# VHH binders against Protein leg1b (leg1b), part 23

Target 1, 342 residues: Protein leg1b (leg1b), of Danio rerio (Zebrafish) (Brachydanio rerio) (q4qrf7)
Amino acid sequence: AVVTENGLPIQWRKAPSDLSHLPISNTGVQVNPWVYSQRMTMLKMVINATNAYMSSMGPGEQENPLWSLPLQLGWKLKSGRLADPTPDSSSTCGSEASDPVCISPLSFFGCVNYYLSVLPFLAAVETGVVSSGGHQMLIQVPAEVAQDYCSSYSDCSTKHPNTMAKWHLFFQSLRQVSQSKESDFNKKDSILGLMWAAEEESIQTASGACTERQKLYSSPEVSFQQSSVNLGAFISAAHYHASIERSGKFMSHLPSRVLQEADSPPNIADLSTEENHALYMLSWMNSINQLLGGSLVDLWRKAMCSAQAREKGQAFLDDLILDPKFPGSSLWSIICVMSTSC
Key: E = the ipSAE of ESMFold2; O = the ipSAE of OpenDDE; V2 = 0.75 times the mean of E and O plus 0.25 times the DockQ between their complexes.

## First folded at step 9 (VHH)

Design m03 (from k02 with G55D T100D; framework vhh_enristomig; at its last look DockQ between E and O 0.01; V2 from the best seeds 0.00; counts 0 for: DP in h3, pae E 16.6 > 2, placed apart)
Fold by OpenDDE, look of step 9:
Parts: structure tokens; C-alpha cells; sequence
Structure m03 (fold): chain B 342 residues (1-342), chain A 119 residues (1-119)
């Protein structure tokens, strides 16, 4: 899949750098995350505001681990996964050609991304990492699915206290960790740990809220959706350094279109070898994990017992997903060996 | 055909007042949020004000307390009453219709009307 434009997320440059162009009511700034550019702007603001605390990640702003978020959003747009999945829908929402580009409230991945964009943004604002300009941020919610979303930091905290708490902790800790006397290696691991704790919880929250939308998709696409959630657990446990480069490379192997009923990885004709492999491996991992009642993920978590182990785990995940020659049958054995080393 | 036609622009002195109008046709006016935008020479288009279907009003900080947005659904007309005008208010003013009443996005724009604030 195409996941970057000129090395940046899809339509990154089209998104404003701040929300100053949005309406301000007596109560605050009205943000509509169902407008693609506005959602991207929120993510942009978070990345820009956190760059100063990410020196332990490596040289340059590209090393900010939050880059995965806008890249994912862009991938979703590019691959058609922000569109209305309803059969024979006349809606153009979620199309790249739409002006302005919007996100369908019926989109599964759009729904999931909401929890990975709006929640961290609100937490960043609340903690003062992102400047609010003295205004409260108010989030517009689609009327038809209002029950699935929250409208402010307060509302989100009420509905999803654990998720918001983890984001709050992440943003609050950035300054403290960055200024600590710890090695860059330890700082990096700590920051990534906090970030992924929040992301993982967000994905779990989203899975609950967005599940009904899966009924609108093909069986293969639903399988992929579930596999993606499962992958999130592995990535999170490994404290994956989701720089723009690493994330971009990883996501480039994700499917470039919505899967249809006839699609069966690894033999999808119009997808690349890399895409087919990634799909197959993700499906395989999820299937095994389900078959084992979650034991695969548990074993993986056990194997990710130290910063050093997690670094190896990251490399392993890259090999697993990105190398079409990776022997999937070895996954269990490798994880077992890794777990015994802890 | 959806149409928005702005009028009322002109030259005014600082501290002066001006009332803009936007005549709408080709759609159910009362069912849409309508907004004012402006674009100064060499600058990006910026949001000015919005009125909802329920007559809730929103303003940019730069115009708050000076500008008043209103609508007459019977006449299919949007208004912008501008007071205490400043040089920085000089711009082409546009009205815009929301694409979906439930979403903050716009699909139709007028041709604009020029407002010039000069001593």
C-alpha cells in the first residue's frame, strides 16, 4: 500500500498546523474529527508539540513514535477504509476525491482511528502539551452514532476513564522522562511503554465501540480487522519504535484496498507479494492466538520482559511481517525460545 | 442548482459599519448551517462566523463582539452585520453552505463580496 506522499502521511501538507480556522463558540473550539483534514491537524499538533521530548528516540523529528498515527490515518484513506462500507452506498464520504474529504461514521477503521486521534489530542491539550489557546476543545459527534463517541475531555474521561488516564499519564510523563538522568535507551523504552499502553487501551476501547460496524464488511476484511487488533498487542508489548520510516515501511505491506468476499491470502491476485504475505501472517497469528485462547499473546508478553528483549522483539516482528520468506511455522518456536530467555 | 450570492460589500472608514447579505437558492436553506469566510489579499481564507439550523452562532475570536451573524429562512438569506471595522477586516467575504448539516464541512461557496476598510 501507498502510505506516504513525499515521505509524509497522506495529505499531511493539506492539513492545517492548528485549529485557528475552526469555529469558536462561547464554550470552546468546535472540532469535527470526521473531516479528514481536521483529524490530521489534531495529530499534527500532537506530534509537533511532543517533538521536543523525543530526543531519546534518535536524531530528528522523524523519530517521533507518534508518526504511526497519522500514517495509519493516511493508509486508511488511501486504501478506501474510511469510506461508507454499506453496499451500493451513494455516499462519497471517505473518498480521496471528495472535497472536503470526510470520514464515514460507518467506517470500522475510521471508528478505531477516532480513539487513536481524538483521545490523545484531548489528553495532550488537557496536560498542556498542546496549546489550547485558552479554549476548550469540543468534539463534534455524528448524531446517528453518538453513543459510540465522546465530545470533550470530560466526556471522554467519563466514558473511558482508563483510556484517558493512560494518555494523560503518557503526556504528563514526557517532560519528566526526557529530563531524567536515565540513559537514552531507558528513556526511549519508558516513553514507548507509556505510549503503547495508551494506544493498546485505545484499541481495546475502540474494538468494543466499533464492533457493530464489522457487519458491513466482507468476511476477509473482518478477519483482517481482527488480525490488526491482535497485531496491536504484539507491537505494544514490544514497545515498537514507530518512527515515520519504520511505520511507513511496516504499513506499506498492509493491503492497499478493502478486502472482498472472494479474497483469500496469500493468493490475492491484485495485491503484491508483500501485501499477501503480511495478510497471511496476520491472519495466521490471530488464528493461532484465538485457537490457544490468547496464550500466544501472553507468551509474547512474557518474552518482552526487558528493553533488550523488546528490541529483539521489534526486529522479529519486522521480519515476520515484512519478509515474504519468513517461515511462519516457526513463529511459535521462536516465541517459546524468547520467552525462556526472560 | 445551488447558488449563493453575496452582496453589501464596499468601502468604509475605520470604526464604520457594514451589512453583508448572502442570498441562497436551489436548496432548503433552513436545513443547512451557513458560514461566512473572508480572504485578504495574499492571505489564506479564514473562517469568520457560522450560524446553525437552530440559530446557534459562532465567531472567530478576531471578530467576536463586532460582527453578528443572522439568518432569515423565509427570505433564504444570510446576514453579517459588521461594526467597529478595522483595516485588518479588509477582505473578500464569502458565504458557504455546509455539505451535511451534521458535519462541519462546506461544499458550496459564493463568489464573494469585497469589503475595504480605509481611512
Amino acid sequence: as target 1 above (342 residues)
Amino acid sequence: EVQLLESGGGEVQPGGSLRLSCAASGFTFSSYWISWYRQAPGKQREWVSTISTGDSTYYAESVKGRFTISRDNAKNTLYLQMSSLRAEDTAVYYCARSYDPSYWQFDYWGQGTLVTVKP
Scores: ipSAE 0.012, ipTM 0.302, lowest interface PAE 8.4, mean pLDDT 91
Fold by ESMFold2, look of step 9:
Order: C-alpha cells, then sequence, then structure tokens
Structure m03 (fold): chain B 342 residues (1-342), chain A 119 residues (1-119)
C-alpha cells in the first residue's frame, strides 16, 4: 500500500503543528479526534516533543520510533480503513478528497487508532512532554459510541489503568533513560521496550473495546484485523525499531484496500505479491499461535531475553514479512531462531 | 504465588551506606525486568533504578553515582547498594516486577523496607 508522501505520512504537511487553531471553550481546548488532521496533529506534537530524547536511535529525527503511529494512520486512510463499513452508509468519512477528512466512529481501525493516538497524547500532556499551552484538553466523542472511548487523562486512567500507566511511564522516563550512563545500544533497547509496552497495551485494550465493529466487515477482513493484533505481540517483544524508513517498508506490504468476502489470501489478484505474502504470513502466525494456545507468542517472548536477542528478532521479522521469497515460516525455523537467541 | 520481600532497611548517618535486598519467589526471576521505587513521607512513589533481563542498569538522576542495582539469579535476589546517603533518601523502598519480560509495566510490588537517614 501507499503509506508516504515525500517520505512523510499521508497528509502530514496539512496537519498543523499545534492546537492554536482549535476552539476554546469555558473549560479548555475543544479537540475533535474524528477529524483526520486533528489526530495527525496529536501525533505530530508527540513526535516533535520526543525527538530530543531519541539520539540513541541513530542520527536524525527519522529514527524516532514513534513514526509508526502517523504512518499507520495514513495507511488506514489510503486503504479505506477509516470509512464507515456499513453497506448503506452515505458517510464520506475516510475519503482523502473530503474537506475536512473525517474518521468514521464505526471503523474498526479508526477505533484502534484512537487508543494509539488520543491516549498517548493525553499521557504526553499530563507528563509535560507535550505542552498544553495552559489549557485542559476537551476530547470530543460522538454520543453513539461514548461507551467505547475515554476522553481525558483521568477518565482514561480510571477506565484503562494499565494502558495509561504504560504511556505515562514511557513519557516520564524518556529524559532519564536518554541521559543514562548506559551504551547507546542498551538505551535504544530500553526506550523501545517502554514504547512497545505502551503500544501493545493500547492494541490489546483496543481489540477488546473495538470488537463490536468487526461484525460490520467480511470474514477475510476480520481475520486480517485479528492477525494484525497478534503481530503486535511479536513486534513489541522484539523492541522493533520502527523508524520512518522501516515502518514505511513494513506498512507498504499491508493491504491497499479493505478485504472482501470473496478474497482468498494469499491469492488476491488485485493485490501485489508483497501484500499477498504479508497477508499469508500474518494469517499463518495467528493460526499457529491460536492452535498452540498462545505458546508461539510465549516462546517468542522468552527468546527475546536480551538486547542482542531482540535485535536478531527484529531481523527475523523483517525477513518473515518483507521477503516474498522467504522459503517458509515453518514452526521449526522460528523455534531454531528463538533457541539460538537464548 | 508471586512474592517480593524487601529487607535491609534501617537508620543510618548522612554519608553512610546501606544494602537493600529483595527476595523473589513464585516466578522465573531471570526472565523479568525488576525495579526499585521509593516513597518519602507524604509524597508519591518515585522511580529509583531498574535492571533489565539483559542486566542493563538504569538510575534516577537523584541517585546516579551513589546507588548500584544488581541481582543474583542463582539466589533470586535483587540488590540496591546505597552509598553517600543523604537526608532526602529517607523513604520506604519497594521492589517491583514487570508482568512480562518485554514490558516495564510493574504488576507486583513488595511490602517495602524503611530507610531513614538521620539529620
Amino acid sequence: as target 1 above (342 residues)
Amino acid sequence: EVQLLESGGGEVQPGGSLRLSCAASGFTFSSYWISWYRQAPGKQREWVSTISTGDSTYYAESVKGRFTISRDNAKNTLYLQMSSLRAEDTAVYYCARSYDPSYWQFDYWGQGTLVTVKP
């Protein structure tokens, strides 16, 4: 799928760099995360505020591991995954051409992305990493879906305490980890560990909170949605360094459209070889893990036992997902990699 | 049953030293990230130090150069060697475990051990 514009997330340049353009009410700044550019602005503010603490990732701001978040939002827009999935809908949400571009409250991936954009933004503001300009953030949530979303730091901390604690710890710890005496290799691993712990918790929380929306999609699309959640467990355990380049490559292999009932991965004629390969590998990983009662993920996590092992795990994930000629994803090959990492 | 038992707290003069221990049981100790936190009277808990599964060590700026975290996987014990103690180090010290070796989110806490640095 197409995931960048001039090396940046879809419509990145159209998103303001702060909240100065938003309405102010008696109690704070009115933020509407159902407007695409406002979600992108939240992510832009988080990336800009964290760049100073990411020198251990390598030279330049493109190495910031949070780039995966705006890139995936852009992929969701480009692939039609922010649109209303219901067949009779007249909604224009999820259309790049609309002004403003909106995100459907009924979209599964729009729901998941809320937990990966709004929750981290609220934690970043609460910890002082992102400046609020002295205003409280008033997050709008449509009434028909209000039970699915928390809308303030305190509300989110009450409803999703583990998720908010992990985002809070990540942002609170960034300066100290960045300034520690450890090698850049170990600083990098620690920052990535904190970040992925928070992202994985958001994904797991969202998969539960957003489940009802899956009923609106084809069976192949629901399978992809579930496989994506499962992949998150592998990526997080390996502390995957999701630079803009690596995230872009990874996401370019994700499906460029919503899957239909007649689609049969990995044999979908209008998707590329790379997209079909990624769908096949995601499905295989999820199926084997479920057949084994979760033990594939558990073995992977145990194999990711050191910073050195995690670096090798990242290389394996690259080969598995990105190489269409990868000879197989046999259980034995994965077990062998896991065994030699520890 | 996961258990974390802190010990080694006590009273000490400024500039003194103290070694805290955290005895762990009920889980595979070497597979978890483990931290020290402290809570001064009337204040919130604050992070002190962390050791990863790969034995990488991290410290709060206020204790850097004075405290050393370590562990003995054969004895399932986490240590905090505290030197050059100051009055502001007075607190109840807790050890804490992550619920997953890939995550720093702490799911179990000890009961704490009191460290008092006399004025």
Scores: ipSAE 0.000, ipTM 0.161, lowest interface PAE 16.6, mean pLDDT 84
ESMFold2 (binder alone), look of step 9: mean pLDDT 82; pTM 0.827

Design m04 (from k02 with S102R; framework vhh_enristomig; at its last look DockQ between E and O 0.01; V2 from the best seeds 0.00; counts 0 for: pae E 21.7 > 2, placed apart)
Fold by OpenDDE, look of step 9:
Structure m04 (fold): chain B 342 residues (1-342), chain A 119 residues (1-119)
Amino acid sequence: as target 1 above (342 residues)
Amino acid sequence: EVQLLESGGGEVQPGGSLRLSCAASGFTFSSYWISWYRQAPGKQREWVSTISTGGSTYYAESVKGRFTISRDNAKNTLYLQMSSLRAEDTAVYYCARSYTPRYWQFDYWGQGTLVTVKP
């Protein structure tokens, strides 16, 4: 899949750098996360505001681990996964050709991304990492699915206290960790640990809220959705350094279109070898984990027992997903060996 | 086909007044929120005002007290009464329809009408 434009997330440059152009009510700034550019702007603001604390990640702003978020959003747009999945829908929402580009409230991945964009943004604002300009941020919610979303930091905290707490902790800890006397290696691991804790919880929260939307998709797409959630657990446990480069490379192997009922990895004709492999591996991982009652992920978590182990785990995940020659049959044995090393 | 057609733009002196219209067709006008946006040269498009199906009105801080949004459902027309116009109000003004009757998101835009405030 195409996941970058000129090395940046899809339509990154089209998104404003701030929210000053949005409606301001007596109570605050009215943000509509169902407008693609506005959601991107929120993410952009978070990345820009956190760059100063990410020196331990490596040289340059491209090393900010939060780049995965806008890249994912862009991938979702480019692959058609922000569109209304309803059969025979006449809606153009979620299409790149739409003006302005919007996100369908019926989109599964759009729904999931909401929890990975709006929540961190609100937490960043609340903690003072992102400047609000003295305004409260109010989030527009689609009326039909209002129960699935929250409208402010307060509302999100009430509905999802654990998720918001983790984001709050992440943003609050950035300055402290970055200014600590710890090695860059340890700082990096700490920051990534906090970030992924929040992201993982967000994905879990989203999975619950967005599940009904899966009924609108093909069986293969639903399988992929579930596999993606499962992958999130592995990535999170490994404290994956989701720089723009690493994330971009990783996501480039994700499917470039919505899967249809007839699609069967790894033999989808119009997808690349890399895409087919990634899909197959993700499906395989998820299937095994389900078969084992979640014990695969548990074993993986056990194997990710140290910063050094997690670094190896990251490399392993890259090999697993990105190398079409990777023997999937070795997954269990490798993880077992890794777990015994802790 | 959904259509929005703005009109009423022109040149006006500072302190002057102007009334913009947006003629809607191809959909049930009364069921949608409608908004005004504007874009000045070299600047990003900015929100100006919104009117709900129930008649609730919302304004950007920069235009509060000077602009009035209204709608005539019988005529399928949106209006923007602008008063006390300033140089900074110079822009192309667009009307926009909400994606759904329930959402604060927009899927259709007009072609725009130019408003120029010059001494």
Scores: ipSAE 0.000, ipTM 0.224, lowest interface PAE 13.6, mean pLDDT 91
Fold by ESMFold2, look of step 9:
Structure m04 (fold): chain B 342 residues (1-342), chain A 119 residues (1-119)
Amino acid sequence: as target 1 above (342 residues)
Amino acid sequence: EVQLLESGGGEVQPGGSLRLSCAASGFTFSSYWISWYRQAPGKQREWVSTISTGGSTYYAESVKGRFTISRDNAKNTLYLQMSSLRAEDTAVYYCARSYTPRYWQFDYWGQGTLVTVKP
C-alpha cells in the first residue's frame, strides 16, 4: 500500500499546523473530525508538541513514535477504509478526490482512528502538552452516532475512564521521563511503554465501540479488522518504536484496498506478495491466539520482560510480517522467541 | 545568530573516502543533536546520520557501516567520515540542527558541500 507522500503521511502538508483558522464561538473552537484535514491537524499538533520530549528515540522529528497515528490515518484513506461501507451509498467520504476529503462515521477504521486521534488530542490539551490558545475544544459529532463518539475530555473520561487515564498519564509523564537521568535506552523504553499502554487501550475500547460497523463489510475484511486488533497487542507488548520509517514500511505491507468476499490470503492476485504475506501472518497469529483462548498474547507479554527482550520482540515482528521468506509460519517460531526472551 | 558551514566535499573515485566537516557558531553546540542530510539533483533531501548530545550515533540503512559521524564539542565541529563511496552517494551534503528549542519552523541548515563520486 501507498502510505506516504514525500516521506510524510498522505495529505500531511495540506493539513494546517494548528486550529486558528477554524470558527470560534462563545464556547470554543469548533472542530470537525469528519473532515480529514482537521483530524490530521489534531495529530500534527500532538506530534509537534511532543517532539521536544522524544530525543531518546533517536535523530530528529521522524523518530517520534506517534508517527504511527497519522500514517495509519493516511493508509486508511488510501486503501478506501474511510469510506461509507453501506451498499449503494452516494457518499463521497473516504475519497481523496472529494473536496474537502471527509471520513464516514460508519467506517470501521474511521471509528477506530477517532479513538486514536481525538481522544489523545483531548488528553494532550487537558495536560497542557498541546496549547488550545485558551479555547475549549468543541468536537462535532453527528447526532445519529453520538453514542459511539465522546466529544470532550470530560465526556471521554466518563465513557472511557481507563483509556483517558492512560493517555493523560502518557502526556503528563513525558517531560519528567525525557529529563530524567536514565540512559537514552531506558528513557526510550519507558516512553514507548506509556504510549503503547494508551494506544492499546484505545484500540481495545474502539473494537467494542465500533463493532456494529463490521456488519457492513465482507467476511475477509472483518477477519482482517479482528486480526489487526490482535496484532496491536503484540506490538504494544514489544514497545515497538514506530518512527516514520518503520511505521511506513510496516504499513506499506498492509492491504491497499478493502477486501472482497472472494479474497483468500495468501492468494489474492491483485495484491502484492508483501500484502498477501502480511495478511496471512496476521490471520495466522489471530487464529492461534483464539485457539489458545488468548494465551498466545499472554505468553508474548510475559516474554517481553525487559527492555532488551522487547527489542528482540520488535525484530521478530519485523521479520515475521515484513519478510515473505521468513521461516516462521509455525507456532514453534513464536514459542521459541518467547522462551529465549526471558 | 546560528551558522553552520560545511566543508570537505570534492570529487572522489568509487570505493574512495572523504571526510566532511561542519563548523557551528551562534548557539551552544554541545546542547543540540546535529545531523547530516543529503540531496541529489531532483530528489528530496534525505537523512544520512545523526549524533546525540551524549554521543549516541544513528545512521540511515543505506550508509550504515560505510559512514561514521562524530562531534568535537571543544571545536564546535561535526564530522562525517565516508568510506566505500558509491555513485549513489553523489549529493550536496548539509549539516542541520535537527533538535531545537523551537519545533520544525526553526530548523537551521548550512549552504552544503558537494560530494561527487565519479563513475
Scores: ipSAE 0.000, ipTM 0.117, lowest interface PAE 21.7, mean pLDDT 84
ESMFold2 (binder alone), look of step 9: mean pLDDT 82; pTM 0.832

Design m05 (from o03 with L100S S103E G104S Y106W; framework vhh_ozoralizumab_d1; at its last look DockQ between E and O 0.00; V2 from the best seeds 0.00; counts 0 for: pae E 24.4 > 2, unsure alone 62.8 < 65, placed apart)
Fold by ESMFold2, look of step 9:
Structure m05 (fold): chain B 342 residues (1-342), chain A 123 residues (1-123)
Amino acid sequence: as target 1 above (342 residues)
Amino acid sequence: EVQLVESGGGLVQPGGSLRLSCAASGFTFDDYAMYWVRQAPGKGLEWVSEISWNSGSIKYPDSVKGRFTISRDNAKNTLYLQMNSLRPEDTAVYYCAKDSYGESSWPLYFDSRGQGTLVTVSS
């Protein structure tokens, strides 16, 4: 898939750098996360506010690991994954050409992305990493989806206490870890560990909250949706460093359109070799892990026992997903050997 | 390019011993499982031993178990096979092989890069 415009997330430049133009009431700033640019703005504010704490990632702001979030939102837009999946829908949400672009409340990935956009934003504001200018942030929650979402830091903490606690801990810890006397290598690993713990919890929460939306998709698309959640466990355990460049490469191998009932990875004619390979690998990883009762993920986590091991794990994931020549049948054996070696 | 060079073969009497060596280059040796395979005259390839990249897993078929010992020295990029209590049926060309993935079911495939070393067991 196409996942960047001039090296930045899709429609990044259209998103304001703050929320100063939104309605302000006596209860706070009214944010509508069903408008694409407003979700992108929340992510932009989080990235801008955290750059000062990310020097251990390497030189430059492009190394901030939170870039994965606006990049994946852009991929979801570009691949048609923010659109209404129902057959008779009159909705134009998820159309890249519309202005403003909206996000369908029935989209599976739109639902998942809410938990990776709104929840971290609210935690960043609550911890003071993102300045609110003294205003509470109030998230609009349409009535038809009210049970799936939350409207404020307090509401989100009540509905999703573990997820909010992990985002809160991540943002709360950033300054202290960045200023510690540890080596840059250890600081980087610690920051990434806290970030991925929060992102993985959001993905797990979202997979439960968003599951009803899967009924509206083809079987191959649902399989991909489930495989994507499984991949997250591998990425998080390796503390994957998701710079703009690395996230962009990774996501460019993700499918460029919603999968249809007749699609059979890795043999989808209108997708590239790279897209077919990534789909194949994700499917095998999910299938093998399910067959083994979760043991593949468990062994992977065991193998990710040190910062040095996690660095090797990141290289392995790059080879696995990005190299079409990587042998899929060897996944279990390689991970078993890695887990015994730490 | 991947290069595997076997050595240490020769003529031995039944009950004798030989140590085979395999010098490896052109790849990151300690990332791969390594194998010894053999081809007896007029027969197909037979798997003889396997060693994981860190020597943590070592396997043998029943035909050689207890008589052959595989080892590796990752600092020297070298694979070894100590063969004891040799029998006439061990007569074969012995090849070392690098683990290979993606072309068939594990562990039925491997990448054999050497010319082999002949082991002849005869009175």
Scores: ipSAE 0.000, ipTM 0.087, lowest interface PAE 24.4, mean pLDDT 83
Fold by OpenDDE, look of step 9:
Structure m05 (fold): chain B 342 residues (1-342), chain A 123 residues (1-123)
Amino acid sequence: as target 1 above (342 residues)
Amino acid sequence: EVQLVESGGGLVQPGGSLRLSCAASGFTFDDYAMYWVRQAPGKGLEWVSEISWNSGSIKYPDSVKGRFTISRDNAKNTLYLQMNSLRPEDTAVYYCAKDSYGESSWPLYFDSRGQGTLVTVSS
């Protein structure tokens, strides 16, 4: 899949750097996360505001681990996963050709991304990491499906207290960790741990809220959606350093289009070998984990017992997903060995 | 500047009635569909009612259908919600909300809401 434009997320440059162009009501700034550019702007603001605290990640702003978020959003747009999945839908929402580009509230991945964009943004604003300009942020919501979303920090905190608390902790901890006397290695691991705790919880929250939307997709696409959620657990446990480069490379192996009923990895004709392999591995991982009642993820978490172990885990995940020659049959044995090494 | 001011909330017994009002200003009222939404304690926002700019289209969720009636007076820039046969589960802060684009179309979006008015249904 195409996941970057000139080394940046899809339409990154088209998104404003701040929200100054948005209307201000007596109650606050009106942000519409269902407009693609506005959602991207929220993410952009979060990345820009956190760069100063990410020196332990490596040299340059490209090492900010939050880059995975806008890259994911871009991938979703490019692959058609932000569109209304309803078979007879006449809506052009979620199309790159739409002006402005919008996100369908009925899209599964659009729904999931909501929790990975709006919530962290609101938490960043609340904690003062992102400047609000003295205004409350009000999030526009789809009225008929308002129950699936939240409209403000307060509303999000009420509806999803644990998720918002983890984001709050992440942003509050950035300054403290970055200024600590710990090694860069330890700082990096700490920051990533906090970030992924929040992201993982967001994905779990989203899974619950967005589940009904899965009925609108093909069986293979639903399988992929579930596999993606499962992958999130592995990535999170490994404290994956999701720099722009690493994330971009990883996501380039994700499917470039919505899967159809006839699609069967690894033999999807119009997808690349890399895409087919990634899909197959993700599906296989999820299937095994389900078969084992979640014990695969538990074993993986156990194996991720130290910063060093997690670094190895990251490399393992890269090999698993990105190498078409990786023997999937070795997954269990490798994880078992890793778990015993802790 | 868009302003929405809700009023009419209060304490009522089960089976009672209330009429909410929303005074709108800062935009062309009759160009936009309007909505009522509510937020119960510990819950998220819930859509309660919709009315098009000319009252030609009205919609309710099943939870309030037959009990609530939305209406508007465009000459007065005012939105109304008549609530009858109130139940404890109707307890919430009620907000009037402005459609983001004017004509209501699926999905419905709102970009502004008031401070809300509290409705408490209790014996």
Scores: ipSAE 0.012, ipTM 0.260, lowest interface PAE 9.0, mean pLDDT 92
ESMFold2 (binder alone), look of step 9: mean pLDDT 77; pTM 0.780

## First folded at step 10 (VHH; framework vhh_enristomig)

Design q01 (at its last look DockQ between E and O 0.11; V2 from the best seeds 0.00; counts 0 for: pae E 19.1 > 2, grease 24.7 > 24.2, placed apart)
Fold by OpenDDE, look of step 10:
Structure q01 (fold): chain B 342 residues (1-342), chain A 121 residues (1-121)
Amino acid sequence: as target 1 above (342 residues)
Amino acid sequence: EVQLLESGGGEVQPGGSLRLSCAASGFTFSSYWISWYRQAPGKQREWVSTISTGGSTYYAESVKGRFTISRDNAKNTLYLQMSSLRAEDTAVYYCARSYTPSYWDYQFDYWGQGTLVTVKP
């Protein structure tokens, strides 16, 4: 899949760097996250505001682990996963050809991304990491599915207290951790731990809120959606350093289009070998996890018991997803061995 | 330039029917949620109906069962079929474009000029 343009997220440069172009009402700034550029702007603001605290990640702004979020959004756009999945829909919403580019409220991945963009943005603003200019941020909610979303920090905190609390903690802790006397290694691990805790909780929250949308997709796509959610748990537990480069490389192996009913990895004709392999491995992981009643993720979490173990875990995930020659049949045995080493 | 132009308003007797149209231009019509609003004399503007990009329809309780919203993307036109009209339906009806229409009173990016519907004996 195409996940970057000139080394940046899709349409990154087209998105404003702030929300100053939006109307300010007496009650606050009205943000519409269903406009692609506005959603990207929220993410851009978060990344830009956190760069100063990410020195432990490595040299340069590209090492900010939050880059996975806008890259993911871009991948979703390019792969058609922001479009209206309703059969026989004539809508071009979610297409790059739409003007302006919009995100369909019926999109599953668009829905999931909402919780990974709006919530962290609101938390960043609330904690003062992102400057609001003294204005309250108000999030526009689609009338049709208003129950699935929140409209402000207060509303989001009420509806999703655990998720918002984790984001709040992440942003609040960034300054403290970055300014601590701890080693860069420890700072990095701590920051990533806090970030992924918030992201993982967001994905779990989204899974509940967005599940009805899965009815609109093919069986293979739904399977992929579920696999993606599970993958999030694995990545989170390993404290994956999701720099722009590493995230881009990882996501480039994700499917470049929405899967259809007839699609069966690893033998999807119009997908690359790398894409087919990644899909197959994700499917394997999901299948094993289901067979084990969800205990595979727990076993993996146990295996990620130290910073050193997590580094190995990251390498394992890279090999698993990115290497077409990786023996998928060894997945269980490898994880078992890793878990015993803790 | 984005434009919305309402038509089809007029006078009708109680119990009668009327069909409103909204012609859209200057943007990709099929990519947007489109809504009908109305404003009665001396009252605030109120939401009437919305049709999504996927064709899902939603109605205010006051018009549910009587009004039908539809769209023709090929013609870039929004419709509102009104039946069993009542005196309280008298208002200027507006077409509004939004990616995400809501019940909140926020500024929409584009509105039509409106068309007057008068229900009287």
Scores: ipSAE 0.000, ipTM 0.237, lowest interface PAE 14.8, mean pLDDT 91
Fold by ESMFold2, look of step 10:
Structure q01 (fold): chain B 342 residues (1-342), chain A 121 residues (1-121)
Amino acid sequence: as target 1 above (342 residues)
Amino acid sequence: EVQLLESGGGEVQPGGSLRLSCAASGFTFSSYWISWYRQAPGKQREWVSTISTGGSTYYAESVKGRFTISRDNAKNTLYLQMSSLRAEDTAVYYCARSYTPSYWDYQFDYWGQGTLVTVKP
C-alpha cells in the first residue's frame, strides 16, 4: 500500500503544527477528531514535542518511535479504512479527494485510531509535554457515539484508567529516562517499553469499544482487523523501534484496500505478493494463538525477557512480515527464538 | 424547512411505560442519524439514545436495557419505547438531528419542541 508522501505521512504537510489552527470557543480549543487533518495535527504536536527526548533512538527526528501513529492513520486513509462501511452510503468520509477529509464514526479503524491519537494527545497535554497555551482541550464527540469515546483527560481516566495511566506514565517518564545516566541502548529499550505498553493498552481497549462497527464489514476484513490487533501484542512485547523508515516499510505490506467477501488470502489477485504474504502471516499468527488459548502470545512475551532478547525479537518480526519467502520456516523459527532467548 | 415534532409524553407511575414519537419533515430522514435528548428542570440537556442510518442503536448508561430506539424511514418517524420508568426519567424529551453522513455538518443540530414525560414519585 502507499503510506508516505515525500517520506512523510499522507497529508502530513496539510496538517497545522499547533493549536492556533483549531477552532476556539468560549471555554477552550475545539478539536474535531472526525476531520482527518485535526487528528494528524494531534499526532504532529505529540511527535514534535517528544523529539527532544528521543536521542537514544539514533540520529535525526525520523527515529522517533511515535511515527507509526501518523503513518498508520495515513495508511487507513489511503486504503479506504476511514470510510463509512455501510452499503449504499452517500458519505464522502474517508476520501482523500474530499475537502476537508473526514473520518466516518462507523469506521472500525477510525474508531481504533481515536484511541491511538486522542488519548495520547490528552495525556501529553496533561503532563505538560505538549503545551495547550493555557486552554482546555475540548474534544468533539457526536452524542450518538458518546458511549464509545471519552473526550477529556478526566473523562478518559475515569472510563479507561489503565490506558490513560500508561500514556501518562510514558509522557511523565520520557524526560527523566532521556536525561538518565543509562546507556543509550537501555534508554531506548525503556522508552520503547513504556510507549508500547501504552499503545498496546489503547489497541486492546479500542478492539472492545469498536467491536460493534465490525458487523458491516466482510468476513475477511473482520479477520484482518482481529489479526492486526493480535500482531500488536507481538510488536509491543519486542519493544519494536518504529521509525519512519521501519513503519513505512511495514505498512507498505498491509492491504491497499478493504477486503471483500470473496477475498481469500494469500490468493487475492489484485493485491501484491507482499500484501498477500502479510495477510497470510497475520492470519496464521492469530489462528495459532487462538487455538492455543493465547499461549503463543504468552510464550512470546516470556521470551522477550531482556533488551537483547527484544532486539532479536524485532529482527524476527521483520523477517516474518517483510520476507515473502519466510513462511516455510516461520513456526520453527518462533519456537527457536523462544527456546534460545530465555 | 426542517421540522421535528415530538409526541407521546404524559404522566406515568414508576415502572410504567410510554412510547414517544418524533415526526420529521423537510429533509431526507433516512440519510441522518437521529437522537433523543432530555432535559430535567434546572439541568442541562443530556443525551438519551441515537439510531444510525445503518440501524445501529446507542444508549446512555442510565437508560440501557429500559429504553428502545427505532425508526421507520417510510414514515419519517423516530420512536423511543420507554419501560421500567423511574422518577429520574422525568424530563422534557427532544428529538434531534445530531449527526449526518457528512461528518463536518456535525455542529448543525435541529431540535424539536419537546414532549414532557412525568414519572410520579
Scores: ipSAE 0.000, ipTM 0.127, lowest interface PAE 19.1, mean pLDDT 83
ESMFold2 (binder alone), look of step 10: mean pLDDT 82; pTM 0.835

